# VH-VL binders against AP-4 complex accessory subunit RUSC1 (RUSC1), part 18

Target 1, 145 residues: AP-4 complex accessory subunit RUSC1 (RUSC1), of Homo sapiens (Human) (q9bvn2r522to666)
Amino acid sequence: DVGHLVLTTLCPALHALVADGLKPFRKDLITGQRRSSPWSVVEASVKPGSSTRSLGTLYSQVSRLAPLSSSRSRFHAFILGLLNTKQLELWFSSLQEDAGLLSLLYLPTGFFSLARGGCPSLSTELLLLLQPLSVLTFHLDLLFE
Short names: E, the ipSAE of ESMFold2; O, the ipSAE of OpenDDE; V2, 0.75 times the mean of E and O plus 0.25 times the DockQ between their complexes.

## First folded at step 9 (VH-VL; framework fv_ixekizumab)

Design u02 (from s04 with heavy chain N52Y; at its last look DockQ between E and O 0.34; V2 from the best seeds 0.00; counts 0 for: pae E 9.7 > 2)
Fold by OpenDDE, look of step 9:
Structure u02 (fold): chain C 145 residues (1-145), chain A 120 residues (1-120), chain B 112 residues (1-112)
Amino acid sequence: as target 1 above (145 residues)
Amino acid sequence: QVQLVQSGAEVKKPGSSVKVSCKASGYTFTDYWIHWVRQAPGQGLEWMGVIYPRGGSTDYNQRFKGRVTITADESTSTAYMELSSLRSEDTAVYYCARDEYDSGWYFDLWGQGTLVTVSS
Amino acid sequence: DIVMTQTPLSLSVTPGQPASISCRSSQSLLHYDGYTYLHWYLQKPGQSPQLLIYEVSNRFSGVPDRFSGSGSGTDFTLKISRVEAEDVGVYYCMQSIYFPLTFGQGTKLEIK
């Protein structure tokens, strides 16, 4: 089953990748500070504008799903949504290009910080690995477990 | 079995440094934060700092004024806590504890503790 | 820092009788994710602390059902319906919503 494979292999791998080098906390103007997580990266990556509208819609959809009670489950659902809409590579590409977000959420030793700085090959390799998934058609239930 | 095993007791002089190890086994080391908590004799628990082994992100209790350094070696599944400029007040049992990243935010597993005695 | 205040600091209980420990935080422990990050630990004599209750009311694996946690916001309670000899030790509440993580002073439970 494709959904099971995605949840047991791809999602955990991407979660670990996004978690790599995350600062424990980030400053927040409303709450003062927030613990960082891969889901918090998703939240921070959603910005107003036509270029991110589809991502914002997906974020909104996932965030409103009541059965998704943990940040991990929300992150996984978001990944499933990206696969369904063939936007997985796009989101990771946009994440890697967002210097402000990276400086805010990641240590310099984090994967994405290194990929943007001293090791650009990391970025290229990641995108190349994700590209094949964009040509596949997924119909995954966001609540799939 | 799932466990955290810490290094043995230490006796140190004031002004010196101590480095305590915490070896994890039975689970994926990089899926959990490792916290350090100490307990002076007859006193309560004091949080010292934390590390996320994946990427090495750390945060410290500022009360230690930079004397604490926490590191992790993924290859050996071992976390370390180094406390410098030791003083008598640092005499305590030091614990490592795991905290599942991105869920729970509580310590579900503790090391057996390491007694550090600071005396002239 | 978030200040955690436990009451009482010590209590002596006859076996089979109930016990109650209060924990108050200086700030709300409700996170924006909807969970409340207040946890209870028991440190038995000569042992490391062990998780008892997580997120206010969830018993950790292996914890007897005579233990229960409740509360919200800044006020929390740990209850033992029928105290047993093995329940002797020091109980600590802890918040994990903000760094630095902070513990209550501890409540020493003894058997009469």
Scores: ipSAE 0.138, ipTM 0.760, lowest interface PAE 3.2, mean pLDDT 91
Fold by ESMFold2, look of step 9:
Structure u02 (fold): chain C 145 residues (1-145), chain A 120 residues (1-120), chain B 112 residues (1-112)
Amino acid sequence: as target 1 above (145 residues)
Amino acid sequence: QVQLVQSGAEVKKPGSSVKVSCKASGYTFTDYWIHWVRQAPGQGLEWMGVIYPRGGSTDYNQRFKGRVTITADESTSTAYMELSSLRSEDTAVYYCARDEYDSGWYFDLWGQGTLVTVSS
Amino acid sequence: DIVMTQTPLSLSVTPGQPASISCRSSQSLLHYDGYTYLHWYLQKPGQSPQLLIYEVSNRFSGVPDRFSGSGSGTDFTLKISRVEAEDVGVYYCMQSIYFPLTFGQGTKLEIK
C-alpha cells in the first residue's frame, strides 16, 4: 500500500528534516505568536512573492481541509499533494534557494542552513533522493493520517 | 497509561528556591511541549513557561523576571521547574501540562499538581 | 499581555437547565494561519484542569456533546445544553495566540 508507506515513512522523515534546526518560536509580522513547525515553513514559503502559483494553490487547498486538525496533519497533506502534482522536488528546491527565508526560520546548525552554507552537498543529496518521487504518478488521499 | 506525575508537596522559607519534577509516561516525551502553570489558593491559573524537551528550547512569562528555570531530561522523561527567590505570594499549586508539538498551544494532559507553601 | 474576561464569575444552575459562559479577549485571537486560538478547560473540585474545547468549537476526546463552543475574533461562548451534577467546577478560557498564555478569571458553576 503506497499511501500507507508514504504516510508512515516518507512524511515523517520529511517532517523531521524540515524541523531540523527550526527556531522554536519566531516573531510574526502579523498579530500573535506561534511555535515554529514544518507547517510554518510551508506557510512562509508560499506567501505572496515567495512561491510559484501552483504551490500557493496547493497550500490554499490544504488550509481549507477542515478535518486536518494539527500542523503535522497539514504538513503531511501538503507532502501528499506535492507528490500528486509532481512538485516535491520543486518545493524543496525553491525553499533551499530562499536565503532570506532560511535565515529567518532556522538556526545556523539546522539542515537547510548547513546545506546553504558550510555543507552544500546536503542540498544536492536531498534533491537526488527526491528526484525519483517527482516522476512517479500518485493519487493519494490528502486526508490520510 | 498516559500520565504526568509530579513530585510531592513542599514547604519553603522566603528567599529559598524550589524544584518541582514532572515525570511523563505512556507516550513519547520528546513529541510534546511541557508547560508549567500555577494556581494560588482560591485564585485562577497563571502560565509560567514552556519547554520543548527535544533540544531544550524554552520561553517564559516575563512576570517572573528570570526567577523561573524550566529544564528537561530526555533519558528519564522528566521535566523540571525551578522557582528561585521565593516569596509568600509564590504559595500555589504548580501544574505541568503537555501540549502536542504540532497543535495550537492547548494542554491535553495535566499533572496532579504540586503544592508549594512559602512561609516564615 | 492579552486580558481574558469571563462573565459571569459565578453561576448557579438547576440540573437539566442550560448554562452559558462568555469569554472576551482584549485582542483578536484569529491568527493569520486561519485558526482561532481560544480554548476551554474545566477544573472539577479537588482536581487538575481538564481540556473541554480547543480552537473555539472542537470537543476534546471524551467530552460530552452537551458542551459546545462558539465565537470569533474577541467574543466567545461556552454552552452546556443540559447541566449535570458532574459539570460542577470552575471553567476557564485560555488564549494561546500570543505569549504569555493567559486565562480568564474562571466561572464557578454550582448546582442549585
Scores: ipSAE 0.007, ipTM 0.577, lowest interface PAE 9.7, mean pLDDT 85
ESMFold2 (binder alone), look of step 9: mean pLDDT 94; pTM 0.962

Design u03 (from s04 with light chain D33E; at its last look DockQ between E and O 0.90; V2 from the best seeds 0.00; counts 0 for: pae E 6.4 > 2)
Fold by OpenDDE, look of step 9:
Structure u03 (fold): chain C 145 residues (1-145), chain A 120 residues (1-120), chain B 112 residues (1-112)
Amino acid sequence: as target 1 above (145 residues)
Amino acid sequence: QVQLVQSGAEVKKPGSSVKVSCKASGYTFTDYWIHWVRQAPGQGLEWMGVINPRGGSTDYNQRFKGRVTITADESTSTAYMELSSLRSEDTAVYYCARDEYDSGWYFDLWGQGTLVTVSS
Amino acid sequence: DIVMTQTPLSLSVTPGQPASISCRSSQSLLHYEGYTYLHWYLQKPGQSPQLLIYEVSNRFSGVPDRFSGSGSGTDFTLKISRVEAEDVGVYYCMQSIYFPLTFGQGTKLEIK
């Protein structure tokens, strides 16, 4: 039931947030111009490091789940994974701090771009809303539908 | 019902501009990208550009050399395509289409099309 | 730009007989996430295009099972097992993985 609530309310809200101001494509030196999605934002956020290593592991795990038939479902599974590991606020915090990623994937008028620049209160408010979820214990099935 | 309804046919002179509207209904407007595709008489389909209604991010086919402007109004669930410096070769039926950008990246819904005729 | 090449550009088919349309892309349409973004559309006379097949082989809702798609990488095929009168129109393949999005030239299907 908690999983249902997460999938029907929290996940769509976070998906919409990540999609706000998202550019239709990004330049790739090897393949050219590629389309973007909230899932591609997750991929781009994975970097070397202790905290990001855990995120990278989760990304790798989700990306290998064969039953997930769409990038949207993968994104949702990733959110569930973040909740299970109490890293939801951490991931969004790291995303907001990644200037390179934001400039690459988002318009300057996108939520995350504004949160980093002209409207820092947006960042603070978001993190405050997500923080309570980090003290809760979730045991969500990543394949929950 | 889920549908895209476009504005009516237009007749324009060379050098003028045309703005076509595409109103979405029956679904959440911001959950899909809107593309514009045109088709000259007896010809194939040509992609013009796309907009993410959430935030208004756009991309265009460079073939149009900046003549195309795509906008979206979330409050009215309507996308717009403006083509400036019209030429006779711009005579075509213009379509808007809905894109499942984070699912299949295909056009599952099309507008009925808008005929734009450019003649002196 | 990705060039989409369809063959043939036109075909005339007797009702009840099969039809096959080929679509070739100048570059692989396989995404790093494992999906192949090649889609097929049908434009019936006087109508807007409508989705037939998405991601190579998936029939869109309401599409008869006589339609099927196959292929990988750069070579794709749309097949109609038994052509019917309502199948008349122009068929287009489209790639949606790279910008600009590009269509094939179209294949006009007529009934003999």
Scores: ipSAE 0.595, ipTM 0.888, lowest interface PAE 1.0, mean pLDDT 93
Fold by ESMFold2, look of step 9:
Parts: structure tokens; C-alpha cells; sequence
Structure u03 (fold): chain C 145 residues (1-145), chain A 120 residues (1-120), chain B 112 residues (1-112)
């Protein structure tokens, strides 16, 4: 089934992609260096000045789902929500366009850093792979496990 | 079997370097960060640093920055910690531990420890 | 650096009696999403540390239900309702939200 394939194939692949070259820390001006994860990238990506309002709405929705007890499951739920709202390509393209955010979160050798700079074909290939998903209609349960 | 297996005990002279290995098996190496923690004889635990095996990004305890280098080799599922300019105070058991970086951020698996003795 | 302070540093307990270990952090460990990244480890004599409690109160797989954790913000407690001989060792709390990761000094539990 489609939900099972998304959870067992697409979500882990995208999670691994976002984790590639991710720094272990995320600076916090009030409390110092905070631990990071692919979910931390989602959080940073939806802050004011970094996102569309609809992505922030989805982030807020996922953040309130109490049964999601881990950052990985929150990340997966966010991906499912992006599919349901046809925003998967939008989110990845907005990430790749934010040089300041990428510099903060990733080593230069990370996928998104390379996709923005030294290997731009990575961005093109990712977005081409994601485009068909943006035209399909999904009604996935965000609590799929 | 899910495990972290470390290299054997080392005896070193002051001023030299040591490189301890930590081989992962039974799980996907790149899904977990690898931390290094040391314990001097009769003392508590001291965090040294961490590596994300996906791309090799690191962070170090400031007490060791400049003397500690942590690396990872995805092809062999092995992390390494190298400590340079050894002093007798560096005599300790050195542990590697894994951390599921997306969930809870705790060490659910530890290596067996590697005793490094620094003596003249 | 976040300083983790354990009390007591040593505890001698008659088998079957309760034990309680406190851990205080120098700043709040509460993540803004409502999770608290405070964990407890047990190091038995001659062994590597092993995870006991994660995120304040969750027992790791295989940990007996006589172990419980509680607390919030900066104040945390590990309780053993009935101490057994196999519980001897050194107990450490750890925070994992901010680098450098830091441990408490350890609490050595012994049987009388």
C-alpha cells in the first residue's frame, strides 16, 4: 500500500538526505549550542523569514501530535503532510535557496551545501524526482507507523 | 548482534598520540552519531566529542579541542578517536557510545572501553 | 557548560530498602517542545555504563520497574523502591540537549 511504501522507502530516504553533513549542534543565542537533527532542520526552515505561512502551519500541526514521541517520527509526519498538501518540492527548493540557513546547519560537504554550490545537478535531480509527487493526491494519516 | 567493539589496551609515553577504534556492527552505522567518553581511574565520566558519520561533522569538548580528532569511515563502519600530546592525566578508559540523534538523544549502546595508560 | 550536581555522592543501603538519588542542573533541560533531555546510567563494577532511564522517567528496555525517575526543569530524582544486590554500582545523570554533554559526578551505591 501507498502509506506503507512512503513510510518504509521515501521517508527514510529523505531523512537520510537531510541528515547528510548536518552539524551536531545548532547555535542558540540564549542557551548556547543546542543538539540538532533532521527535525531541527524542519524547525529552522519554518521560522519567520525562512518559509511560506503554509509550511509553518504544517509544522505547528505536527508539533502538536502527542503520539509522535520522537524527532524521527515528527520528521516522517512532516513529510507525509507535505505530500498531502502538495508542498514537498516547495519545501526542498526553499531549503536549498537559503544560503544563510545552510551555512548555519551544514558542512560544505553536505548534500544541500553541495547542491547549492559545487554540485548544482544534485538540486536539479532531487527536484525532478520530487515533482511527480506534487501532482499526485495523497490522504495519508500523519500518525502512520 | 548489535555492538560496538573497540581496539585493545594501549601503553603510551608522554608526548605521543593514541588512536582508538570503535567498530559498529548489526545496525546502520550512519543512522547514529558516535560519541567518545573517558573515565580516569576512580573518576566520573567526561564527554570528549561527537561525530555525525554522514559527512563527518564533529563537535568537541573545549577542554580537548586541539588535541582530539574524531573521524569515521563509513565503508568499514568504524569511528576513531585520536588524542595527541599525551600526559599522565590522560590515563583513562575511553568509551565510544552511539546516540540516536532524532529520538531522546541518549546513549543506548556503549563499547567495551579501551584502557590507555600514559607512563614514562 | 551545564553543570550537573548529584546528591549524595555515596549511598549505603540495606537490601530491600529504598534509595533515592538527586540530580540538579545549572539550567533548565526542558526543550521548548516539552521534552526534557535528562538521562540516567548505571555503571556496574568492571563494566561499561548502561542506559537505565531516558527522558526523565522512561525505563529503557529490560530495566526493572523498581527503578523510576521523576523531576522537571532543573531538579531530577532517581528512585529504587527495593534495592537488590545487583543494583550496586555508580549512577550518573546526563544532559544531552547542549554541547558539551555533561554528566553528574556519580553516586556510588553499595549494599550494607
Amino acid sequence: as target 1 above (145 residues)
Amino acid sequence: QVQLVQSGAEVKKPGSSVKVSCKASGYTFTDYWIHWVRQAPGQGLEWMGVINPRGGSTDYNQRFKGRVTITADESTSTAYMELSSLRSEDTAVYYCARDEYDSGWYFDLWGQGTLVTVSS
Amino acid sequence: DIVMTQTPLSLSVTPGQPASISCRSSQSLLHYEGYTYLHWYLQKPGQSPQLLIYEVSNRFSGVPDRFSGSGSGTDFTLKISRVEAEDVGVYYCMQSIYFPLTFGQGTKLEIK
Scores: ipSAE 0.061, ipTM 0.701, lowest interface PAE 6.4, mean pLDDT 85
ESMFold2 (binder alone), look of step 9: mean pLDDT 93; pTM 0.957

Design u04 (from s04 with light chain Y32W; at its last look DockQ between E and O 0.72; V2 from the best seeds 0.00; counts 0 for: pae E 7.5 > 2)
Fold by ESMFold2, look of step 9:
Formats: sequence, structure tokens, C-alpha cells
Structure u04 (fold): chain C 145 residues (1-145), chain A 120 residues (1-120), chain B 112 residues (1-112)
Amino acid sequence: as target 1 above (145 residues)
Amino acid sequence: QVQLVQSGAEVKKPGSSVKVSCKASGYTFTDYWIHWVRQAPGQGLEWMGVINPRGGSTDYNQRFKGRVTITADESTSTAYMELSSLRSEDTAVYYCARDEYDSGWYFDLWGQGTLVTVSS
Amino acid sequence: DIVMTQTPLSLSVTPGQPASISCRSSQSLLHWDGYTYLHWYLQKPGQSPQLLIYEVSNRFSGVPDRFSGSGSGTDFTLKISRVEAEDVGVYYCMQSIYFPLTFGQGTKLEIK
């Protein structure tokens, strides 16, 4: 089933990509309130001043799903939602263009830092890999997968 | 077998440094962060710092400012903790522990501990 | 830094009898995501700590059902319904919501 392939292959791969070079702690916090994870990247990426309204709506939807017990499950649900709304390429593109956010969250050796600076072909390769998904229609269950 | 295996006990003189290793096996090293926790004889547990093995990002307990360095070698699935300018109060058992950073952020696996004794 | 305070610091229990250990934090451990980041560890004599309970009340894999956790906000309790000889050791609570991560002082459980 299409949901099974997305959950067992795509979601883990994208999770690993977003985790690459991620700092353990977000330096934009005044206190030690937040630990970094791929889900915290999602949260930072959709803040009202730096995102489209539709990405913020999806974030709010996922953050309210009570049965999701881990940040990994929330990250996966967000990816599923991006597929359902055809926003996967949009989200990665917007993330890669936010230099201030990337500097805050990632070491210079992280995938997104390299993709913005010293190795821009990484950005192109990622978006080319994601583009075919934009022509597919998905109706994935965010809660149980 | 899922495990964290640490290097052996060490005896050090004041002012020197010690480097403890922590080798992971039986799981994907880069899916977990590695924390270091120490325990002085007869005392409780004290968190020292953490590393994300993918990319090497670290964060340290400010109490150890500048004396602790945590590193990881992804190719050998091994994390390291180096404590410099050793003092007698640094005599302790040093543990590594893994943290699944995508869940409740708890230590589900600990190394066996490495006793470091600082004396002349 | 969040201060974690355990009571009692020492406890002697007759085998088969219940035991309770309290843990109090200086700040709420309830995160705005709805989860509470309070965990319990047991360090048996001569061993490394081992996870017992995560996120207040969830038993870790292989932990006997005589162990249970409860609480909310700043006040938490670990209970052992019937203490056995293998339960001897030092129990620690830990918070993982704010860096630096902090532990309680420990509660030493002994058999009478």
C-alpha cells in the first residue's frame, strides 16, 4: 500500500535528512526550554512571520493530534500532511531559503547549510527527487500511520 | 546485542586529562544522541553534556565550562568524552547513555561506567 | 536549572510490602506539547542505572508490573506494590524537558 511505502521509506529518509547536522539545542530560546529534533525544525519553519498560511495550518493540525506520542510521529504526520496537500516541495524550498533559521539550527556541515552555501547542487537534487510526488494525489491517515 | 561498551578504569594525576570511549553496537548509532553522566563515590548522578553523532553538535552543562569535550566517530560508532585539568573532585564513575531524541527524551541504554580516579 | 527533590532519601522495607518514593520538581515538567518529561531509573548495587518508568507512568520494556508511576506538574510518585529482593538499589527521578538535564538526589531502598 502507498501509505506503507511512505511511512517505512520516505518518512524515515526525510527525517534523517532534516536531522543531519542539527544542533542539540536551539539558540533562539532565552532558557534551555527546547531540545532540537526534526519536529522542532518544523515548528521553527512555520512561525507566523516566515511561512505561508497553509503550512502553519498543517502544523497546527498535526500538533493537536492527541495520539501522536513522539516528535518522530509528529514529523511523520507532517510529511504525510504535506503529501496530502501537495506542499512537500514548497516546505523544503522555503526551509532552504531561510538563512537565519538554518544558521540557528544547523552546523555549517549539515545538509541544509551545505545546500545553501558551498554545495547548491544538493538543493537542486533534493527538489528534483521531491517533484514527482507533486503530481500524485494522496489521502493518507495522519493519525494511525 | 544492543549495548554501549566503555573503556576501562583510569588513574590520573591532578592537572592531566582523561578520554573515555563509548562504543555502540546492535543499533543505528546516528539515530540516538549520546549523553555523558558522572557519579562521584557515594553520590548522585550529574549530567555533563550531549552529542548528536550526526554532524557532531554538542551541548554542555555550564558547570563544566571549557573542561569537557564530547566527540563522536560515526565510522566506528564510538563517542568520546575528554575531561581536562583534572582535580581530585573529578574522581567518579563516568557513564555514557543514549537518548532517542524523537521521543520522550529518556536514557533507555547505559554503558557499564568507567571509573576515573584522580590522585597522585 | 530545575531542582529535583526526592523523599525519602532512604527506605527500609520488609519483603512483600509496598514502597512509595516521591519526586518534586522546582518547575512544572508539563511541556506545552502536552507531555510530561519525568522518568525513573534504578541503580542496583554495583550496576549502571537502568530505566524503569518513562514519561511519568509508562513502564519500560521488561519492567515488572509491580512498579507504577503517577503524578503531574511538579509532584510525582513511584510505587512498588510488593517489594522483592531484586528491587534493592538507589532510585532516581530525572527531568528531560530543560537543559541541563537534572536528577533527584536518589532514594536508597533496602530490605529489612
Scores: ipSAE 0.014, ipTM 0.645, lowest interface PAE 7.5, mean pLDDT 85
Fold by OpenDDE, look of step 9:
Structure u04 (fold): chain C 145 residues (1-145), chain A 120 residues (1-120), chain B 112 residues (1-112)
Amino acid sequence: as target 1 above (145 residues)
Amino acid sequence: QVQLVQSGAEVKKPGSSVKVSCKASGYTFTDYWIHWVRQAPGQGLEWMGVINPRGGSTDYNQRFKGRVTITADESTSTAYMELSSLRSEDTAVYYCARDEYDSGWYFDLWGQGTLVTVSS
Amino acid sequence: DIVMTQTPLSLSVTPGQPASISCRSSQSLLHWDGYTYLHWYLQKPGQSPQLLIYEVSNRFSGVPDRFSGSGSGTDFTLKISRVEAEDVGVYYCMQSIYFPLTFGQGTKLEIK
């Protein structure tokens, strides 16, 4: 089953990747302080001027799904949504290009920070690995468990 | 079994440093942040700092004024807490505890504690 | 820093009787994600702290149903419906919404 494979292998791998070098928290002028998670990276990446409308729509959809009771489940649902819409590589590409977001959320030694700076081959390799998934057609239930 | 096992008791002189280890087993080390909490004799719990084992990101209680250094070794599933410039008031039991950073933000597993005694 | 204030600091309870511990925070512990990050721990004599309640009212695995948590915002309560000898120890509330994480002073529960 494709959905099971995605949830047990791909999603955890991508979650770990997004978690690498992630700072514990960031200061926020409105909320005061926010703890970081891979889901918080998704939230930060979806903002006017830095994301497509489709990504914003997907985020909005996932964030309103009541059965998703953890940031991990939301992150996984978002990944499933990206696969359904053939935007997985695009989202990771956009994330890697957002210097402001990376400096805010990650240590300089984190995967994405290194990929943008001292080791650009990391970025290229990741995108090449994800690119084939964009030509596949997925019909995954965002609430698939 | 899932557990955190800490290094043994330490006796230190004022001005010296101590490094306590916390070895994780029975679970994926990088799925949890590791916190350090200490407890002076007969006192309450005081949070010292935290590390994300995946990448080594840390944050510290500013009360320690830079005396605390927390590190993690993914290859050995071990976290470390080093406290420098030790004082008598640093005498305490030091605990490591895990926190799954994707849910709960609570400590569901604690080490057995390490007594550090600072005396001249 | 968020100040956590527990009351009482000590209580002596007859076995089988109920107990109640209050915890007040200097700021709201409701996070923007909709969860409230207030947790309760028990430290039995000579042992490490152990999780009792997480996120205000959720019993951790293995915790007897005589333990319950309630509250919202800045005011929280831990209740034990029927205190048993094994419940002796120091109870701590903790907030994990802001760094530094902070604990209450602890409430020592003894048996009469």
Scores: ipSAE 0.206, ipTM 0.790, lowest interface PAE 2.5, mean pLDDT 91
ESMFold2 (binder alone), look of step 9: mean pLDDT 94; pTM 0.960

Design u05 (from s04 with heavy chain D31E; at its last look DockQ between E and O 0.71; V2 from the best seeds 0.00; counts 0 for: pae E 7.6 > 2)
Fold by OpenDDE, look of step 9:
Structure u05 (fold): chain C 145 residues (1-145), chain A 120 residues (1-120), chain B 112 residues (1-112)
Amino acid sequence: as target 1 above (145 residues)
Amino acid sequence: QVQLVQSGAEVKKPGSSVKVSCKASGYTFTEYWIHWVRQAPGQGLEWMGVINPRGGSTDYNQRFKGRVTITADESTSTAYMELSSLRSEDTAVYYCARDEYDSGWYFDLWGQGTLVTVSS
Amino acid sequence: DIVMTQTPLSLSVTPGQPASISCRSSQSLLHYDGYTYLHWYLQKPGQSPQLLIYEVSNRFSGVPDRFSGSGSGTDFTLKISRVEAEDVGVYYCMQSIYFPLTFGQGTKLEIK
């Protein structure tokens, strides 16, 4: 039931937020111009590090779930995983601080670009909204539909 | 019902500009990208560009050398394609199509097409 | 740009007989997410293109089961097990993995 609320309200909202100002593609030196999606933002956010290692593990877990047939479903599963591990606010915080990733994937007029630049209050407000979720205990099935 | 409805046929002179509209209905406009594809008489399909209605991000086929401008109005669920410096070779039917970008990256819905005729 | 090459460019088929169209891409259409972004469209006379097959082998909603898609990497095939009069039109393959998006030349299917 909580999972249903998360999938029908929170996940779509966060998906829309991550999609705001997202470039249709990014240039890759090896593969060329690749299409982007909110899931591709998750992929690009995986880096070496202690906190990132946990995120990388979650990414790896979600990416290997065969029942997830779309990037949207993978993104939602990732959000559920973040809630389970109390890392939702942390991931968005790290995303907002990654200037390289933002410049690569987003237009300057995108939410995250603006939040990092001309409108820092956007970043603060988002994190404040997400912070309460980090003190809640979730046990969500990543394959919940 | 889910549909894309385009503006009517246009007749233009060389050197002028044309702006075609594509109104979406029956679905959430910002959850799909809008592409523009044209088809010259008796020819195949040529991709022109794309827009992410959520934020207005665009990309264009470089073959058009900056003559194409794609915009979107979320409040009216309408996408636009403007082609400038028209030439006879731009005579074609222009289609908008929605892209389920976060699942299959395919065009599952097309507009009815807009004929643009460029003649002196 | 990725070049999409269809063969044949035209074919005439007797109703009830099978048809096959090939599409070759200049680069692999396999994405790192594990999916292959090759799609097939049909444009019936006087109409807009319509989606037939997405991601190589998935029939779009409402598409008859006489249509099937197969292939991998750079080589793909659209098959019609029993051609009907309503199948007349031009078939296009399309890749959507790289920009610019590109289509095959089209294959015109006519009835004998």
Scores: ipSAE 0.084, ipTM 0.746, lowest interface PAE 3.3, mean pLDDT 91
Fold by ESMFold2, look of step 9:
Structure u05 (fold): chain C 145 residues (1-145), chain A 120 residues (1-120), chain B 112 residues (1-112)
Amino acid sequence: as target 1 above (145 residues)
Amino acid sequence: QVQLVQSGAEVKKPGSSVKVSCKASGYTFTEYWIHWVRQAPGQGLEWMGVINPRGGSTDYNQRFKGRVTITADESTSTAYMELSSLRSEDTAVYYCARDEYDSGWYFDLWGQGTLVTVSS
Amino acid sequence: DIVMTQTPLSLSVTPGQPASISCRSSQSLLHYDGYTYLHWYLQKPGQSPQLLIYEVSNRFSGVPDRFSGSGSGTDFTLKISRVEAEDVGVYYCMQSIYFPLTFGQGTKLEIK
């Protein structure tokens, strides 16, 4: 089914993309050092100073879902939520626009760093691949796993 | 079979370099971070550094600053650790170990170890 | 650097008897995400280390239930309810809350 396909193909692919070129750790603005993961990119993307308030609401919802016990599960649930609210393209676009955040989290050779600067066609290709998903209506269970 | 297979034992002279390989098989190489840990004879474990094989970012133990370089080759699913300016105190078994990307910072699989002996 | 201190450094146990190993850290291993980043490994004679327990008390797959971990903050304990011959080796605790990752000095467990 469609939920299973999203969970087994799209979510792992986006997880891998977000992980590309991540530094091993980062300093949080309000706490000490912590390990980096695609979920930590989500966390950083919605913290104060973020350009999108509605994404912070989704982040808070996912963070409160007790059955989600891993960062990977939380990342997948966030992607499912973005599909349900038609914000998948918006999130990736806003992430690529945030040069300050990208420089903190990624090596200059990481996908998002390259998409922002040296290889802007990567951004265009990603958003073109995501655009069809933005017009579809999804009602995915965030605990679908 | 899921495993990390390291290159064979080496005997090196002081001042030279050694490069140890760690080949992953049976799992998706880029889903795990690769750490290097060494153990001098009769001593405990010492963490040397880590690499994210997606894009090659690294962090090192300051004790080895300037002498250790960790790299990864996604196409061959192989990580490498190079230690330069070898000294007798670098005689040790060198292990690679994996850490699941999202579960974070504990090692669920170790290579068999590579003995590096530094002697004149 | 976070210093990890294990006691005892060696332990001789009669088969079938319990064993207990202490690990103390120089600072709290509780992360703001609610997890405590303290792990236990066993290095059997002639082998590479293997994971026993992660995040204080979670047994890794295939680890017998006679192994248990407990503790919080800076004080942690590994217990073996009934020591068997296959349990001989050196036990290490490790913190992974901040780089550099650091290990305890090891506890050698022997059968007497």
Scores: ipSAE 0.013, ipTM 0.641, lowest interface PAE 7.6, mean pLDDT 85
ESMFold2 (binder alone), look of step 9: mean pLDDT 94; pTM 0.960

